# VH-VL binders against o60147: the designs that were tried, part 2

Target 1, 175 residues: o60147
Amino acid sequence: MLEKNKYLYIFRHIQTNQVLLSQGNVLKKTALFQLPYPLQKPVAPNGMRPAKLRKDHWVPLLKVEFPNESMFQSVFMQLLNYRKYRSVQPLTSDLLKLPIPVRRRKIMRQEVPNTIADLADILNKEKFPENSVRLQLSDKSDSEYADWPPSVQIDSEEIKLSRGFREKTTVDEAR

## First folded at step 17 (VH-VL)

Design y3
Fold by ESMFold2, look of step 18:
Structure y3 (fold): chain C 175 residues (1-175), chain A 118 residues (1-118), chain B 109 residues (1-109)
Amino acid sequence: as target 1 above (175 residues)
Amino acid sequence: EVQLVESGGGVVQPGRSLRLSCAASGFTFSIYAMHWVRQAPGKGLEWVAVISYDGSNKYYADSVKGRFTISRDNSKNTLYLQMDSLRAEDTAVYYCAKGEYSGYFDVWGQGTLVTVSS
Amino acid sequence: SSELTQDPAVSVALGQTVRITCQGDSLRSFSASWYQQKPGQAPVLVIYGKNNRPSGIPDRFSGSSSGNTASLTITGAQAEDEADYYCNSWDSYGNHLYVFGGGTKLTVL
């Protein structure tokens, strides 16, 4: 019996730049539980958990290929826990001064760089074999949010899919 | 003076509910995450739950998930813990704690005792 | 691997130096905090971060860390330092987002 490679898929919202983590190449509605709970009084939907998933609003940010399930599960769970850690920090004075809609937009705009930095921090502190983890980004300049360990091989090819991680046209595997 | 004061503890039978309150004073309650931590008699500390400054994020220890609900009312500077389906192993002193930057607990209440017994 | 491990008990002679240790995988990513608890009282924060003391904590309390191990050091232990000491940290590996060590009972002889 041979283990199959496992992929971590990360999506970005086209308007808000919020981030969702996925074990599969298509977002499930349950991924929305990664977003903050709705407040008692309705608040503008930006930065809040919407009632339904609009798949046309979520595009690939990056994917990470792991050689086995154990490495994938460790990194995935840690990354979720890093996000929870950030979500329970006190409100800073510079954010407190902002009107609530502006504050929420500023927080959401940090999710992409924060997620990439957190992923790199986890990978730097894990002791994975050299070149065992392959990273592919939709925008290669996003790799500049972090310093990557020798275990990570950054793919020179950007992700070019229009939505999700599935090719909209038939993939030519015979070439 | 920064203070946290818990209330609502008591003796209850298994399967019953209790609601704990924590009154906060001396600091801007609405910018800090708040926590519940418990300690069974003669045992160590166990983290129970956290709620973000605006209540939009809530997380629970596995031992209480689905039975306990953390909440807050920032207009009253009050933290709550609703405890449903209580079990004997929930017997403990319950502390509320103020979460500082980077997650340490700089201020604790004196605790309120919950005893779950027939 | 989500646990923080502490020795359950340690003794120190009055005026001597003692070190209480805490070990766990999450300490590589998140700093330990240290809490003192005297009988019948709430825990009190004594050290956070690498070596920060809250206001009112005597400078005989200090902290250090290396790898997945954190230490609390008390130099010149006094009778009033007799207490239980707990480390805690954010848990990067599990669903118990804050993890406490089992506690160390310090006896001052």
Scores: ipSAE 0.753, ipTM 0.879, lowest interface PAE 0.7, mean pLDDT 86
Fold by OpenDDE, look of step 18:
Structure y3 (fold): chain C 175 residues (1-175), chain A 118 residues (1-118), chain B 109 residues (1-109)
Amino acid sequence: as target 1 above (175 residues)
Amino acid sequence: EVQLVESGGGVVQPGRSLRLSCAASGFTFSIYAMHWVRQAPGKGLEWVAVISYDGSNKYYADSVKGRFTISRDNSKNTLYLQMDSLRAEDTAVYYCAKGEYSGYFDVWGQGTLVTVSS
Amino acid sequence: SSELTQDPAVSVALGQTVRITCQGDSLRSFSASWYQQKPGQAPVLVIYGKNNRPSGIPDRFSGSSSGNTASLTITGAQAEDEADYYCNSWDSYGNHLYVFGGGTKLTVL
């Protein structure tokens, strides 16, 4: 489908809050390659790749519609860069004050807000035309994690969640 | 004083292995990403590898991927670079560098020379 | 992989201003860091982020960026500024790497 090429879906893991980016509304197995290294059971720690994609463990976090595929690709690549960049950064002073288990949990919890903030930062830098980018969130409150540029129009409707799958549409309901 | 001291360099034949060490002092080693950067004689700087603060993430330059292994022992404040299957083109001064926020290197060692020659 | 390009050599008269530029796609997403290296010495960080100087770096060093470029500017070049300068940034997706520019040899005349 030609139209899906301009859609960014971000999925979060329901347990670890890891984030996967997707071109289109279906999470592909290859998305796991976004995570650096494979890890065995039980649960992959933050920043590590599960051995297998369990689609049922991933839920859509947000959807972004870009004016065209080129803009999508630009933002997509930048998001990946930001994520990987963070993976090798030193710990913040705030995190260092926490016990290791708590710290790890905190880091994992930050994946979603960090990704959202990254997206906003990227979009702020890109200077796309006003209201040219449409953002739809599974939770509207997540939009508060960042300041969005004028190029972003936030949809008043929340995405209908389907684990590991595309957003539910009227067409899907009819089938 | 923040300091990095590399060791383990020397002359080796192609195909051999060498292990470099970098001793860190003066800062909390265990919370920083650490890097190896090398510089061939008369050439520019080349990033080699990075390891996250806890060793959970490692990345390598394509030129060394599959041959070099970066590791660390936070209990010893030491960074390592295991270099296997060494090639002539691996000849360089190898620097360890401390990662910092926003992805820059604020502290460098003085380097250790690795010479790969027949 | 993404590359950073620098002019291999530039010259500046003593007391004058020189700008060393780094160009690459990664600079659109990330700011550059700059390193000074004198012969036989390890690199020294001189600029990072938007325009941050580490402690001990003279204020004549400054950083800027525009589009896919980053620049190191030395305002009022001193003889001791003669060195190689390297920019550094991040690589593109697909085994992301840190990447250095090719370096710029600065001669102070």
Scores: ipSAE 0.147, ipTM 0.714, lowest interface PAE 2.4, mean pLDDT 87

## First folded at step 19 (VH-VL)

Design e1
Fold by OpenDDE, look of step 20:
Structure e1 (fold): chain C 175 residues (1-175), chain A 118 residues (1-118), chain B 109 residues (1-109)
Amino acid sequence: as target 1 above (175 residues)
Amino acid sequence: EVQLVESGGGVVQPGRSLRLSCAASGFTFSYYAMHWVRQAPGKGLEWVAVISYDGSNKYYADSVKGRFTISRDNSKNTLYLQMDSLRAEDTAVYYCAKGEHSAYFDYWGQGTLVTVSS
Amino acid sequence: SSELTQDPAVSVALGQTVRITCQGDSLRSFSASWYQQKPGQAPVLVIYGKNNRPSGIPDRFSGSSSGNTASLTITGAQAEDEADYYCNSWDSRGNHLYVFGGGTKLTVL
């Protein structure tokens, strides 16, 4: 549906806190390629890319409605590149002192706030029209991770979830 | 003193493979992302590939994606570039470069020349 | 656009000031780094971040940015400053991730 093409959903993994970006409220298998680590069967260790997408393991973190698909695509690609950029930066000395598993956990713990901060930074740079972008969060407190530009209107209501951790719609309720 | 020394360049025919190496010293190799950057004769600089400090993340320029493989051995302080299916347009001096924050390269090797010709 | 554009050539009189400018959308989000390359030599980092000089780089080199542009300024150009200069940045919009400008040949007159 063309109407869904202007919606960005960001999902977090319920166990690892990894983050996936989605065009629309349904995660595709190809979303797994966003994860930086190689595919491992059957289940990847923490911080790695699993072989299969378990949709029931991913919950919406936030939803962004853009004025059009072009703006969505621009922000979507930038978010991916921000993540790639971060993945190749040198680690802080404090992190390097930690065992690899502990280090990975600490890094993954920061994926949610980092992604939110990235989004805010991107939107600040894009200079979209005032109140042209609508942001809805599963937890309103997450909005505090960043300063949002005037282009962003934050919804007063939080995301409502249905089974499978997708946004519940009137259509879904009728089924 | 930071040193980067490339090796493995030479003359090869199209379709052949070549493996470049970069020996690093003077810094903690395993702490930094490493890059390959190339320069065709008389042309500008072109970024080729990057590998994270631990080798867990690799990214490539579109021009070499699917043909080149970047890798590293932190126990040997060595960076590698496996070049497969070489083309004439791959002819260039290949530099290894040390990565830093904010997307800059603070140290470069002297480069190794790769010539692809029939 | 994911490209960085530079003027292919500029000239400056000895002792005068010259500004080399890099333009691209990526520069709105990320800082540029600048590299000097002399014939037959490897590139050398001269400016990174907002206005940071690596050790060994003369203080006549400075960096600035505005909007979608970044600039390298040489205040009091010396003969040894004759070289090719490349800007670089992280490309947030393209697939190349790291992008170089086309380079600017600086001639010192």
Scores: ipSAE 0.686, ipTM 0.874, lowest interface PAE 0.8, mean pLDDT 90
Fold by OpenDDE, fold request of step 22:
Structure e1 (fold): chain C 175 residues (1-175), chain A 118 residues (1-118), chain B 109 residues (1-109)
Amino acid sequence: as target 1 above (175 residues)
Amino acid sequence: EVQLVESGGGVVQPGRSLRLSCAASGFTFSYYAMHWVRQAPGKGLEWVAVISYDGSNKYYADSVKGRFTISRDNSKNTLYLQMDSLRAEDTAVYYCAKGEHSAYFDYWGQGTLVTVSS
Amino acid sequence: SSELTQDPAVSVALGQTVRITCQGDSLRSFSASWYQQKPGQAPVLVIYGKNNRPSGIPDRFSGSSSGNTASLTITGAQAEDEADYYCNSWDSRGNHLYVFGGGTKLTVL
């Protein structure tokens, strides 16, 4: 179990493209705290925090293996803060021209590329050892959203998804 | 011209509550995050809280978490800070500030003084 | 906050150049903003980002950064520049998204 602590999983919502960060491949209920708190009773499709975690609504976007838990923790916290920071920035002129519902949808759709870009930026700044970080993407084309530092080794294989949200394992393939 | 005008400051006893207001004008209020920053007498600036343009995201300094609540009414171009369970160390001039990209504050109010004393 | 550190006081002769420096780990990754505060007044933004000046700020004010430091430079200090100066940045690693330096009191001699 100790080895699981060095793995970052980023999940995306299958409908809204919202993102959740996770230590390990199992989403915790507390992950929902990463999403904006609703003023009323909205669900995830409205771009707000759902009342309950539906694990089956989230699929892995990418997996990152760090050399150790400390490095994981550092990057994890930074990713959270990047998102927080983004959430309190003024809207761009382009967004302001859009109706509120359209605006919200557009912002949500940008969460995936923004998160990937954030990760790359953080890793570029951290200056980890060469090839010390392993990155695997569910869609290899997503790696194009950012320039990755030499510390990152991109896996040629994509993450395979099982039914639901979990990465397929050898055991899963045998079933 | 951008204007931010704080109000609601005064003298209160410890444990009491106070609500500050900030009236904004001269810009589209609902497009920007707003902040509270305070300054104790003779001390430096301390960031207190931020609220996103639509109020959906709120963040606080650890020193005020659980006690202060930031809110806004975009229809009134007004920012609020509800301060509960006030402590002596909360004594300060409280500024509202307009947020901008790259985490800077381009406009500040003149501040309102909050004094917490027994 | 102790996350950004500044010298508490510096002095400069009239017409001379002075540099106020802010130091912190966050500055390795992010640009600082600088605020001028005169006695009894609210802070005023003087520099942000990569040496950007708001409208109305004299061109004698400039910003720079190196390593884990950010600096505000006043080239040709004037009497009216006597004030407290605060640096600010956002912290990607901590719980406080926004952090101010302790402030530097600038005296113009």
Scores: ipSAE 0.728, ipTM 0.883, lowest interface PAE 0.7, mean pLDDT 91
Fold by ESMFold2, fold request of step 22:
Structure e1 (fold): chain C 175 residues (1-175), chain A 118 residues (1-118), chain B 109 residues (1-109)
Amino acid sequence: as target 1 above (175 residues)
Amino acid sequence: EVQLVESGGGVVQPGRSLRLSCAASGFTFSYYAMHWVRQAPGKGLEWVAVISYDGSNKYYADSVKGRFTISRDNSKNTLYLQMDSLRAEDTAVYYCAKGEHSAYFDYWGQGTLVTVSS
Amino acid sequence: SSELTQDPAVSVALGQTVRITCQGDSLRSFSASWYQQKPGQAPVLVIYGKNNRPSGIPDRFSGSSSGNTASLTITGAQAEDEADYYCNSWDSRGNHLYVFGGGTKLTVL
């Protein structure tokens, strides 16, 4: 039986450090559904779902290669559910003391470490074969947010792409 | 004391709409996620929807996605469920429930009955 | 998605100890909460987290877990404990964030 290898792509917002999950190496507009709904206000609060996807605001955070689509789909769905779960937790007393804009920024700054920790938690709980999952980071120090199971091989090379996960496309010259 | 009081239930034909309300008191409503949970007659509990403390995140069970809309008005301490395109299988008692950390519902309303019958 | 499986009915003699079980893959990772529902009434939280009782819940109610199984134990069952009991947990693998077991009807003999 032949199963297609599948990749999980995770993007980080250059200013807010919010995270988007993708099965493709470029973000689709539907990825914005992962962001909070806009509030009913004249100016949408920072970090809320924008009307349009600004691809120039989202850079690679990490990439995970799975040996098959089933493993990818399980981890992708679980990561989305972990993030939904975090989004519906009650406010903590420390956060309640902050002005709303400061509180929102502090919550957004935790998305990178939280997502990495959640990914590792999922992978530790899964029964994946040893060395079956390849992880590549844009910043290798981000691996320190979590303890990784034996199933994960962390690539020694950082992601070098500055825009998306796709290599630069060569444009043929017209005469 | 924490109180949750649902209203807006009734008998309705398939394809029609109802709007449920849940009046909250005895706690700071705007600090907590709120849920709808339903129970068909003689059946078990089914989670329906959740809304985050500020209303910026909303999630639904697949059985109601696209037909039901959860919302809240923190200035009125009120949770809502707009139920469109109702089906016979939506017949249930609908409970309003207060969320806490660690995925449990510490307070429940008494429920409001929705009957969808032609 | 992860289902939570409960036996539909359990009986206990008055004053005896009973264990109501709840099984599912989500319980390997996440704590169950337990709800008591008496006929015609709303559910009431009786156990949350590892083994926490809300204020007003008798100390005869306790919770435990092992592997994919969570248990609600009632030590010295009373007539008023006759009710339906539901487990609930967060579900990281399903299309629903929260799942309930099918419920267990406890009869006190």
Scores: ipSAE 0.625, ipTM 0.814, lowest interface PAE 1.3, mean pLDDT 86
Fold by ESMFold2, fold request of step 22:
Structure e1 (fold): chain C 175 residues (1-175), chain A 118 residues (1-118), chain B 109 residues (1-109)
Amino acid sequence: as target 1 above (175 residues)
Amino acid sequence: EVQLVESGGGVVQPGRSLRLSCAASGFTFSYYAMHWVRQAPGKGLEWVAVISYDGSNKYYADSVKGRFTISRDNSKNTLYLQMDSLRAEDTAVYYCAKGEHSAYFDYWGQGTLVTVSS
Amino acid sequence: SSELTQDPAVSVALGQTVRITCQGDSLRSFSASWYQQKPGQAPVLVIYGKNNRPSGIPDRFSGSSSGNTASLTITGAQAEDEADYYCNSWDSRGNHLYVFGGGTKLTVL
C-alpha cells in the first residue's frame, strides 16, 4: 500500500518533548519501545516508558513522503538506530554538572532538534533525486535545525496541531 | 587506571541459567554505556548487549534477545549479564567492555569463560 | 546486509608494511574501529574513528577509509604485532548496533 508504506510520521510528547517515530499516522503501542525502560516504580512523567500509550499525549511534529517503500524502510530503520545510538552515548561535560532530573529534562528537550538533524544527515548521505522527498512540519521554523539536501522539498503548509496527521474535513477548511 | 574484572563463568547444562558480573574501577562508571562482547572458542568477536549510563536503555543482539538480560548497579560500579535458557552455541569467553563516543570499545576486561554442555 | 568482511590471514616480513582491510555497507557512512587480540588475551583498541590512535599505541599503526572499505596499516611491522585484528562499526541499517568483522590473523615472518 502506497500511503502506508512510504510515509514517515514523527510525533512529539506534549509534556516531555520526546519524539516517537511511526510508519502509520496513528501510533501503535509498540512505538513505546523507543522510550527508556523504567528503572523503578512508575511516577509522574520523567521521560520513562509508560505502561500504556496515551495517543492524546502525542502530537504531530513532521511527516515525510519518500519516493518508494524501500527508501522509507531504509530511512525509518536508520533513524530508529540513530536514536538508539544517542541513548547509549557517554554524558557530556555540560550535562555532568546537572542534577539527574534536570539532566534528563535537558536531554529530552534536545530530541526534537536532534531527530530533525539526524533525518537530514541520513537524507544528505542517501543522494536522492532533486525534490523527491517531501517534508511537512507542524512548525516550519523547526527546519532550521538542519541543512537539507536538494532532494528535500519542504511543504509551505504546516500540519495543524489540533487535527493530527489525517487530512482536514470540509468543516475544518471553513474554519 | 581503568580496570574491568569479569566473574561468574563456569560450566552449565543447556537450559540452565548463569549470571556474570563485571567490576569496574578507574573511571566514573555512571557516565558510560557498558557492553558485553563474546568470543566462541576459535571464533571471532560477537557483540551481545549494551546498557545506557543510567540503565534506562538496553539493546541486544538477535541471538540472545529474550534470553539474556543486561543490567547495572551504579552504586556498586558493577555490570551484570543474566543468561537464561542457555544453549551450546552460547559457549564463549564473555568480555565486559566500556563504550565511548562513535561506538568503539576503549577498555576490555580479561573475560570469563562460559561452557554450555550436557 | 550488516556484515563486515576481512581476509582470514595475511603475512608480512619483519620491518615491512602491511595493510589489513575490512569491507561492508556500513563503512560507507560510519568509521571503523580496530582491535588487536593476541592469543589468550583480551582485545585492545588500536585505531578508532578514521585514524585516531589511543594513548600507548605505536605510531606504526594507522587507519584509512575509502568507499565501503576501511584499512589498518602497520608500517615497519614488528614481531609483537603478530595477532588477530578485528574491525568494528556501528550499523544504522541493521538489527544490531555493533558489527565485527571475522578477524584477520597477521603473521610476522
Scores: ipSAE 0.602, ipTM 0.806, lowest interface PAE 1.5, mean pLDDT 86

